VHH binders against EKC/KEOPS complex subunit cgi121 (cgi121). Designs and how they scored, part 18

Target 1, 174 residues: EKC/KEOPS complex subunit cgi121 (cgi121), of Schizosaccharomyces pombe (q9p7j3)
Amino acid sequence: MILPLFPETQVHVFVYENVSNCAAIHEQLISQNPIYDYAFLDAATILYKKQVYSAIIRALEDRRDEQMKTKTIHSEVILSLSPKTEISSAFRQFSMTKKSKNIVVVKIDSKLTEEEEFERLDKLVEGNRVEFSDEELQKLIDFKVLKKNYKLDPSTLENPLASILSSIALRGYS

## First folded at step 1 (VHH)

Design n27 (from n19 with L100Y R101S Y102S F103E D104Y S105F L106T G107P Y109G; framework vhh_7n9e_1)
Fold by ESMFold2-Fast, scan of step 1:
Structure n27 (fold): chain B 174 residues (1-174), chain A 122 residues (1-122)
Amino acid sequence: as target 1 above (174 residues)
Amino acid sequence: DVQLVESGGGLVQAGGSLRLSCAASGFTFSDYDMYWGRQAPGKGREWVSGITSGSDYTAYASSVKGRFTISRDNAKNTLYLQMNNLKPEDTALYYCAKGYSSEYFTPSGDYWGQGTQVTVSS
């Protein structure tokens, strides 16, 4: 996808269902293995493509403005999904865990094509790739997790997109 | 219910050592990553050190690396922080918490214990 404010930034987003090796991936992430330099999200927390793109745009804006709170652009994407500016709570809310079953993987500043990144990730992730689409994400979301993470009430549940995007754009200020 | 009780703090001279303990109850301690944090008066909370559930990985804030050692005893449901070569800037209330807060993977909430005060005189 072409990002209006960052047209030269390469962004790839991948979705995997039925992942059997999340515990192994998690150990590589805490070891900071550079091969795993991606944002690994729990798909139970992601409902819309725009939710992911909004977090990416916020992270890129924070990097441009020298306002990143985390050490890497991929960690900043995870933080940017959270309505709070607290790193540990954001990772608890949105990052992949040892018990995750479906994941969303984001790569920023890739020097590889989407297909080359897919070939690399297919060696790291033991699961089935599905299309990054609202339809596929809706099959993987946990609405109880989503409601808790964004503090959604019954009035926002019929159209949660606007509330989610506002939370990402105005984290810590609303 | 989850309970974390810190102990071992006190007043110590610069260059001295202290060993902090965190006694955990109300959950399966061996299933969770754990970390130590601290807060000095007038400052925000700072992550100090983290350890995975199996002790396979440890991490430290740059300000304490080489001076502090995190460890755990899963049979005793206890987390430890060995603090050597203490500096006045280490003066803070020290807390333990479930999870690992150094940028990846927090399996549970940000529950903090009541804390143990460490005061380092210059």
Scores: ipSAE 0.019, ipTM 0.261, lowest interface PAE 6.1, mean pLDDT 83

Design n28 (framework vhh_7n9e_1)
Fold by ESMFold2-Fast, scan of step 1:
Structure n28 (fold): chain B 174 residues (1-174), chain A 123 residues (1-123)
Amino acid sequence: as target 1 above (174 residues)
Amino acid sequence: DVQLVESGGGLVQAGGSLRLSCAASGFTFSDYDMYWGRQAPGKGREWVSGITSGSDYTAYASSVKGRFTISRDNAKNTLYLQMNNLKPEDTALYYCAAQYLDSSWGTESYDYWGQGTQVTVSS
């Protein structure tokens, strides 16, 4: 995709169901294997495409302004999903774990086309690829996790989009 | 009161071996993935090795793979790094770090880390 404020930045988002090798992927991430330089998110935490896009935009803005709190743009995406600017909490809330079954994968600044990234990721991720769409995401979400991560009340949980986007965009500021 | 205390560093000749230990206290050690990292003079931090809470998986940086072995003893709340065939470029401050087992990968998300133990490898 092309972002209006960042037209030079190549962004790809992928969704996988029934992933059997999350523990192996986690091992590669802790070893800082550059082949695995992606943001690996637990799909249980993502309800909307706009949620992911908002976090990506926030991360890119922070990189542009030299205000990144983490070492990589992909880590910054994970941090940017959180309503607070605490790195370890954000990773606990949104990152893929060894026990994850469904994941959302974000790639920024790819040297590859979207098709080439699909081919690469399909070799790294042992699961079924599905469309990055609100419909597919809503099949994978855990509302208990979403409610906890964004501190949603029952009334807000019925239509949480605006609350989630505000939490991402306005974190640390009015 | 959380504490990670590294030991076992020292001066060793190239080709030699050292065993580092990290003693953990103040948290439930068996709930945490454990890591070794290092920082050499004139270089940034480098992740060295990781081990999951149950020892199910281990990982190593390319620079140390085949020479270093990470292990842990959950009954003793201790993490180890066996370093063999040491090279001058392994000279660094070695520190351990802990991350809750269901959180995420790596270095930016450490919940706890130690002050480190110095390893110096002479030519």
Scores: ipSAE 0.000, ipTM 0.208, lowest interface PAE 12.0, mean pLDDT 83

Design n29 (framework vhh_7n9e_1)
Fold by ESMFold2-Fast, scan of step 1:
Formats: C-alpha cells, sequence, structure tokens
Structure n29 (fold): chain B 174 residues (1-174), chain A 123 residues (1-123)
C-alpha cells in the first residue's frame, strides 16, 4: 500500500498464527538485537488492516514533525495504536508478549524486498504465515482485549472501525 | 504515584557479598521487566542486570556475570540483586528501574528509576 504523504516509504506487514517461540522473540526484543528491529504486535489487539495503517501513518507523521516519543519508528508504531500517549501502557496493550500465540509484524524503511523480509522473518518466527487481510485478522482478534484497549462501549462493538481510527488519530483527546 | 525504593547497600570488604532489594509501589510490578543499574562517582549510568516480568529470562553485564544474580518476587513487589565476590570496581550507587521496551543497555526515557543505594567495596 502507498501511504498518503509518504509515497517513498516502504512498509511491509506480516501476520503469523500459532507461533510457538514468542518467549524467545521477546528476549531478543529486550536485548535490542538489531535483527529484530520490527514492531511485533499481539494479533489479539488488531481487528482491521486500517487500524495498523493508521498507526503507521501517525508514527510517520510524528517522525516527520520531530515529535516522536519513543526511540525507534517501530516503537512509535506500537505507541500510535494506543488512544493515550503513555508509552509503557501502549506496549503492555499492543506489543507481543511471551504468551502471545498470533502476531502482526511491521517493518518500515526496509532496504529488503517483501520476499527477502519474509525469508528473514521465517527464520525468526516459528509459526504459520497468513494473509494480511481483515478476514484473517478477524480470526485472531480478542474482542475483550480490543474493548479494553480502546474503551469501547457495547454500542460500538458491532462496528468499531471509526472509533478505533479516531482514537489513533486523536490520541489524548478521545 | 510510582515509587522504587532501593535498600541493602553499605560497606563491604573485597570478596564479600551483599543483597540489594528494590520495593516497588504505585504500578503493577508483575507487568514490568526490571533492571539494576549503577553509577560510580564522576561516571554515567551503566546497566548491571535485567529480568523479565515472569522471570523466564535474565541478562547480565559482562563485568558482573557469574558473580551477581537478579531475581524478583512478584507477590511482594520486590526486585533483588545478590552480589557475590565483590570487587573495589563494583563501588557505585545502585538503582533499580522499569523497562518498557528495548534493551537493558538502552532504556527508554520514560522508565521509572529509584534514587539508589550506595555500595562501597574496600580493598
Amino acid sequence: as target 1 above (174 residues)
Amino acid sequence: DVQLVESGGGLVQAGGSLRLSCAASGFTFSDYDMYWGRQAPGKGREWVSGITSGSDYTAYASSVKGRFTISRDNAKNTLYLQMNNLKPEDTALYYCATLTYGSWESPTGFDYWGQGTQVTVSS
């Protein structure tokens, strides 16, 4: 996908289900191994492709405007999914944990092709790659987690997209 | 209000041992990866050891590996550092801190830090 205002920015998004090595990946993220410089998200928190793209756009806007609150663009994507500007809260809410089973992986500014990133990630992630599509994401979402993270009331749960996108775009005001 | 309070420091002879404690309050301790850092007089902060929220991974700076052991008790909201075979070079203010994401060596600017407990090792 070509991002508005960022047509030269390479973005790759991968979805893995039934991942068996999340604990090992988590320890590499803690040690800041540069091979793992990706945004590793818990798929239980992601319902729509647009949710991920909105967070990416917000992170890129903050980088362009020299307003990033975290150390890397990938960390900024994780923060940008949260309706609040609280860094540790955002990571607890959206980042992959040792107990995660399904993950969404975002790479920004890759110098590699999508195929090369896939080959790299396939060596790091012990799971089944599935299509980055609303259909596949809807199989992996946890609606209790989604409701808690975005503070959704029962009236928005049937069609939460607009509420989620508004929360991402208007962090701190929604 | 987030608070981290270190204790257990003091004077010790080279080759001796100390156990440091960090009492956490004002946040859900079991949700945070934690680390110990230290700062010697006139030097910057350096990382010593880290532990994940569930204790399933620990890491140590090369200068302390094999001599120090990090542990935690989530029921008591307490982080520990067992220091054995202490050297004069270990003399520093020791502090505990949260880790939100990234490495123990490069914590975020919004990680919470305690004020520290002084460890002095005589030759």
Scores: ipSAE 0.013, ipTM 0.173, lowest interface PAE 8.8, mean pLDDT 84

Design n3 (framework vhh_7n9e_1)
Fold by ESMFold2-Fast, scan of step 1:
Structure n3 (fold): chain B 174 residues (1-174), chain A 122 residues (1-122)
Amino acid sequence: as target 1 above (174 residues)
Amino acid sequence: DVQLVESGGGLVQAGGSLRLSCAASGFTFSSYAMYWGRQAPGKGREWVSGISSGGGSTAYASSVKGRFTISRDNAKNTLYLQMNNLKPEDTALYYCAADRSYLFSGTPFDYWGQGTQVTVSS
């Protein structure tokens, strides 16, 4: 996909459910293996496609403005999902862990087509790929985690999209 | 309270070896990736090596690859750095750090130690 504000930047997003090798993937990420240069997110924290896109846009804006807080664009996406500017906290809240079962994987600035990235990721991830859609994400979300991460009122939990997007867009201002 | 205590530094001649240890307490050591970093006077902080929580994966800075080996003993809550073929440019304060994040450069650690001094004479 191509973002209107960043037409030169190619973005791919993949969703995997029932992943059995999250511990092995996590080991590779911790060791900073460049083959794993993706944003690996815990799907328990992602409710909407727009949530992921908003974080990607924020990360790309920070890169454009030379305001990145982290080393890579993929780590900046993870930070950008958080309503706070604390990097370690953002990774604890949104990043895949050894215990994750469902994951969302983001690739920015790919030199490969979407199909080629898919083939590459399927060699790394032992799980079932599903469509990146609000319907599939809603099956994987943990609302208790979502509420904690975004400080949501009980009343916003039925339709939290606006609050989540506002939190991502206004990170660092509140 | 989390504590990371480094030891094993000292004065050594170029070409020599040292083994650094980092004793961890106050957290579930086996659940954290561990790192070694260093800082020489007049220079910025430099990442040296990292090891995954289970020890199955390691990474090294280009400047030390092939000379240094990172390892851990989860039963003893201890991180190690075996340093071989030491060079004068390896002179620095060496510290260990713990983080759940897979980032080092530009990312704050969850926890870090006070460091142990390594001095390599020419």
Scores: ipSAE 0.000, ipTM 0.167, lowest interface PAE 12.6, mean pLDDT 82

Design n30 (framework vhh_7n9e_1)
Fold by ESMFold2-Fast, scan of step 1:
Structure n30 (fold): chain B 174 residues (1-174), chain A 124 residues (1-124)
Amino acid sequence: as target 1 above (174 residues)
Amino acid sequence: DVQLVESGGGLVQAGGSLRLSCAASGFTFSDYDMYWGRQAPGKGREWVSGITSGSDYTAYASSVKGRFTISRDNAKNTLYLQMNNLKPEDTALYYCAKDLLAYVTGSFPSYDYWGQGTQVTVSS
């Protein structure tokens, strides 16, 4: 996918449900295996495609402006999903864990096509790929987790999109 | 505040052994993956070993695999590194760190380092 303000940046987003090997993937991330250089998100925290894209855009803006708080663009995406600039809190809130069952995987600056990245990820992730769409994400979200992560009240939960996007855009200021 | 206090370093002859300890406070130790890094004079920080929160997985840098063993005691909030068959090239300041960024490749991944390190010197 092409982003209007970053047309040179190749972005791929994949969604997997019923993943059985999250513990094994987590072990590879701890080992700093470069094959696993992706942002692995817990799908329980993601409600909209726009939520993911907003975090990607914020991370790319921070990289462009030399204001990244983390060491990689993929870790910056995870941080950018959080309404606060606390790195440890953001990773606890949004990152895949050993116990995750459904994940969203983001790749930025790939030298591979989407099809080639899919073939690569299919070998790393033992789960069922589903379409990256609001419909599929809404089947995997945990609203209790979403409410806690973005501090949503009952009125905001009825239409959370604008609140979530504002939180991502104003990270560090609200 | 998060604090990590390393100990157990010292001077040892090549082929010898040392056991390092890291006492953790200020956070729920059992919730975090932990690891050891090291820095030799004039060089950048190098990842050495990592252990998951439940001790169900351990990983090692190729330079130390088979010689070093990482372990933890969650009841005591303590991380350990057993170092066997030490080599002069293992000479470095050794740090423990809490895992915030497990997938930062090519560099020591911690932003939560609060220890001073413990010096290990291996003579030939």
Scores: ipSAE 0.000, ipTM 0.243, lowest interface PAE 10.3, mean pLDDT 82

Design n31 (framework vhh_7n9e_1)
Fold by ESMFold2-Fast, scan of step 1:
Structure n31 (fold): chain B 174 residues (1-174), chain A 123 residues (1-123)
Amino acid sequence: as target 1 above (174 residues)
Amino acid sequence: DVQLVESGGGLVQAGGSLRLSCAASGFTFSDYDMYWGRQAPGKGREWVSGITSGSDYTAYASSVKGRFTISRDNAKNTLYLQMNNLKPEDTALYYCARYSGSWLTSPDAFDIWGQGTQVTVSS
């Protein structure tokens, strides 16, 4: 996918359900294995495609402006999902854990085509790939987790999109 | 016969360089992901570096990242490890192995091993 504000940047987003090897993936991420240089998100935290794209755009803006708070663009995407700038909190809230069952995987600046990234990730992730769509994400979201992460009240939970996007875009300003 | 033969080891001073080679025979080298491992005296085997069949992915152990470079020449059926800025801690028997499947799918599954080439780094 091409982002209008960053047309030079290749972005791929993948969704996997029923993943059985999250503990092994997590170990590779902790070991900083470069083949795992992706943003691995817990799908329980993601409700909309726009939520992921907003975090990607914010991370790319911070990279452009030389204001990244983390070491990689992928870790910056994870941070950018959080309404706060506290790194450890953001990772606890949005990153895949050893106990995750469904994940969203983001790749930025890929030197590979989307099809080649699919082949690579299908080898790393032991799960079922599904379409990156609002419909599929809705099946995987945990509304208790979403409410906690974005501090949503019951009325906001009925239509949380605007609140989530504002939290991502205005991080550090509100 | 399926065979892997390492060469290029030796004695080198700290800060020096060595280039290891692994010659493959008896199989279609270009179809397999390959790796370099090492074993220091009295220690277990340690993964050093891996490379996919097409050279499109490489990875390194944290202890060697930035100092070692893995590469391959599929036309020559040869795997290489360029070792720069060697440290005494790099002293080990270095061996190559063939992944039994894709490295990305089976990162700890190997089906053929070389005998190894000794690298000794003095201070």
Scores: ipSAE 0.000, ipTM 0.130, lowest interface PAE 15.5, mean pLDDT 83

Design n32 (framework vhh_7n9e_1)
Fold by ESMFold2-Fast, scan of step 1:
Formats: sequence, structure tokens, C-alpha cells
Structure n32 (fold): chain B 174 residues (1-174), chain A 123 residues (1-123)
Amino acid sequence: as target 1 above (174 residues)
Amino acid sequence: DVQLVESGGGLVQAGGSLRLSCAASGFTFSDYDMYWGRQAPGKGREWVSGITSGSDYTAYASSVKGRFTISRDNAKNTLYLQMNNLKPEDTALYYCAAGIYSDFTRSGEYDYWGQGTQVTVSS
């Protein structure tokens, strides 16, 4: 994928359901294994493609403007999903855990094609790859988690997209 | 009111040992993966070691593997680093960090950092 404001930045997003090895992936992240240089998100927290794209754009803007709060662009994507600027809360809210079953994986600045990333990632993730689409994401979302993460009231839950995107774009002023 | 307070640093001769402690408060310690990092004068932060919330996995930077041991006591909200066979190159400010659900690729990523404890190793 090509982003209009960042046309030279290569971005890939993958969705896996029924993942059985999240604990093993977590161990590799703890080990600083560079093969696992991706943003691993819990799919229970993602409702729309635009939600992920908005976080990616915000992270890339912060990198461009030398305003990143985290050490890597992938960690900055995770932070950028949160309506708050606190790193700990963002990662607790959105990151994959050892007990996650469905995940969204983001790769930025890949030197590989989408097909080559699929080949690599399919070896790392023990699950079923599905299309990155609103339809597939809606099967994996947990609306209680979504409501808590974005502080949505009952009226906003009927059409949460604008509220979510606003929260991502307007989080903080630093 | 999150606090991470390191202690146990000091001056030691090459080949010596030190044990660092990190006392955590203001968050649920047992939910967090914990880390030790260090920063030598004029250099950037370097990841040293990590331990999962349940102590079921530990990892080390290649420069310290076999010499340092990370451990934790969740009942006491305390993280430890046992440092053996210290080298002058280990001279640095050592700090602990909490990294719940963070992406810890090559550069590492942490939610909270302590202020650090100084370790100086003389030849």
C-alpha cells in the first residue's frame, strides 16, 4: 500500500485468525529478535481498516516531525492507536498478548514485496491468514474492548468510526 | 504515581560481582514484562536483559549472556540483575524498565524507566 502523504513508505497490513503461538511470538519480541520487527496488534481492538491507516499516518507524521515517543516506528503505530499519549496504556490496550487468538500485523519500511512478507510472516505466525477488510475485522472485534479503549458512550457505538478517527488524529498536542 | 527505583550500583574491580535491585510501585508489577538497560557516558541506551511477567522466559544481550542473570519477585514487586565477571566495558548507568505489551525489536521499547544506578568497573 501507498499512502498519499508518504508515497515512498512501503506499508503492509496482515490479519491472522486462530493463532496458536502468540506466547512464542512474545518470547521472540522479548529476545529483541529483528526477524519479528512488526507491530503485533490484538484484533479484538481493531474495527476498521481506516483505524489502522490513521494510526500509521500519525506515526509517520510523528517520525517526520521528530516527535516520536517510542524507539521504533512499529511501537509508534501501537501508541498512535490510543487516544492518550501514555505508552504503557496504549500497549496494554492494543498490543498482542500471550493469550491473543486473532492478530493484526503491521510492517512499515519493508524491503520486501507483500508476497515476500506473506511468505516470511506465515512461517512466524501459526494461524489462518484472512483478508485485511472491514468485513473480516468485524468478525474479530470485541466491542467491550473497543468501548473501553476509546471511551465510547452508547450513542457513539452505533457509528464509532468518526469518534475513533478523531481520537487518533487529535490525541495530545506534543 | 509510577516509580521504578534502582539500587545496588557501585565501584567494583574487573572480575567482580554486583547485584542490582529495582523496586516498583504505582502499577501492577506482575502484569509487566521487565527489563534492564544501560547507558555509558556519551552513548545511547542499550538493552541488557528482559524477563516475562511470569518468569517463564528470560533473554540477554550477547555482550552479557552467561555473565548476568535477571530475576524477579512478584510478591515483593522487585526486579534483580546479578552481574558476574564484570568488565570495564560494563561501566554505565543501569536502569530498569517496564514494557507491557511493547514491541521490543532491535532497539527495544519501554513504558517506564527508572532514574538508574551507576556501575563503575575498574581494570
Scores: ipSAE 0.013, ipTM 0.451, lowest interface PAE 7.5, mean pLDDT 83

Design n33 (framework vhh_7n9e_1)
Fold by ESMFold2-Fast, scan of step 1:
Structure n33 (fold): chain B 174 residues (1-174), chain A 123 residues (1-123)
Amino acid sequence: as target 1 above (174 residues)
Amino acid sequence: DVQLVESGGGLVQAGGSLRLSCAASGFTFSDYDMYWGRQAPGKGREWVSGITSGSDYTAYASSVKGRFTISRDNAKNTLYLQMNNLKPEDTALYYCARVPLSEIYRALGSDYWGQGTQVTVSS
């Protein structure tokens, strides 16, 4: 997808369900294997496409303005999902863990096409790729996790989109 | 409030050993990966070693691999660094931090660095 404010930036987002090898992927991330240079998110934390895109846009804005708190754009995406500017808290809240079952994978600045990236990722991720759509994401979300991450009350939880996007846009200002 | 308090530094001769401790408070220690870093006089900060929340993985910078051992006691909220066969180039202020192990090479962006404990190695 093309981002209106960043039309030259290549952005690919993939969703995998029933992933059986999250522990192996986690180990590769710890070993700093450059093949795994993606943002690996736990799908239990993502409810909407707009949530992911808002975090990507915020990360790209921070990179453009030389205000990144992390060293890579992919880590900045993970940080940007959090309502706080604390790196360790953001990773705990949103990153894939060895116990994750469903994941959202973000690639920025790819020199590969979306099809080439998915062929590459399908070899790394042992799961079923599904469409990056609100419908598919809503099958994978954990509302307890979402409520804790964005501090949602019961009335907001019934229609949380505006609160989530506001939290991402106001990250570090409240 | 998150607090990290390092201790155990001192003056030691080359070839000697020291054991550093980091006492953590203000957060659920067992939920976070931990990291030891250091800063030598006139140089920037660099990572030394990291350990996952459950101690199932550890990582070491090439300069210390085989000489240093990181460990933790989650019941005591304490992180340790056993330093053996110390060299003059290990002279630095050592600090602990809370950082995901997958991001340890990005440790300059860590949220919570303690005050540090000075290690001086004479030749």
Scores: ipSAE 0.259, ipTM 0.620, lowest interface PAE 4.1, mean pLDDT 86
Fold by OpenDDE, second read of step 3:
Structure n33 (fold): chain B 174 residues (1-174), chain A 123 residues (1-123)
Amino acid sequence: as target 1 above (174 residues)
Amino acid sequence: DVQLVESGGGLVQAGGSLRLSCAASGFTFSDYDMYWGRQAPGKGREWVSGITSGSDYTAYASSVKGRFTISRDNAKNTLYLQMNNLKPEDTALYYCARVPLSEIYRALGSDYWGQGTQVTVSS
C-alpha cells in the first residue's frame, strides 16, 4: 500500500499466527541477514492498525528529516512503537522474540506488489497468515503487555487508541 | 455466572455524600480492572472513575475529580465509590463494570456491568 504522506514509499504489513520458526527468524535477524529485511513485531503488543501505521509514519518522518536513531528503517519502526527513547527498551517491548507465536511483519520500500511480497515472506515465516485488521489483532493482543508498554490505566478507557498514538508521537518530547 | 450488583444510591441534598458499593461474583475479581459509569436521564453513558485490579492506579472524570474516590476490596469482591460534595448534575443511574482481560480499554466498554443504583441529588 501507499501512504498518502509518503507516496513514493510502498509499505506492506502482514500478520501471522501460530508461527513455529520465530526462533530461527530471530537468529537470522541477529546475524543481520539481508533476506530478512523486515520489521518483525510481536503481535501480542499490537492492538490497532493505526498503531502500526503511526509507527511507520514516525519512522519515515525520521528518515526524511535525517533524524533516525537506529540503523535501518525497520528498526526505526520498532523504536517508533515505543514511548521510550531507549532502543533496547523498544526492542524488548515490541520486537519479535524467540518465544513469540504471533507476529506482525512490516516491509518498507517494497518494490513488489502485496501478493508478491507475501510470496517472498511466506518462504521465511512458517505460520498462518491472517488479515491485517483490528479484529484480528485484538485476538492476538496481550492486554497485560500492552498496558505495561504504554502505561495504560483506567483513564485511557475513554480513548485507548489516542493514548497509544500520543505515546508514539510524543516519544522524546515528554 | 458473572454478576455485578450495585447498591448505596439514594436521594441526597446538594453538598451531601453517598458511598456506592458494587458486589462482584462469578469471576476472579482481583484479576480485573473495574470502573464506575453513570447515565443521566436523556443522556448517554458517561465514564466516572476507574481502578486497576491491584489498585495501583485510579482515574476520574474531570467533572468528579476531587470529589469522588474509587476503591476496592479484593478480599470482599467489592468495588466502592465514595461521592462527596454531590451536585444536582451528579444525578444519574450509577453502574459498575468490568474491563475484560482479553480486551483493552474501550470507551465505556465492558463485557459485564450491573443494573445500576440510582443517585438523585436535590438542590
Scores: ipSAE 0.028, ipTM 0.353, lowest interface PAE 4.3, mean pLDDT 90

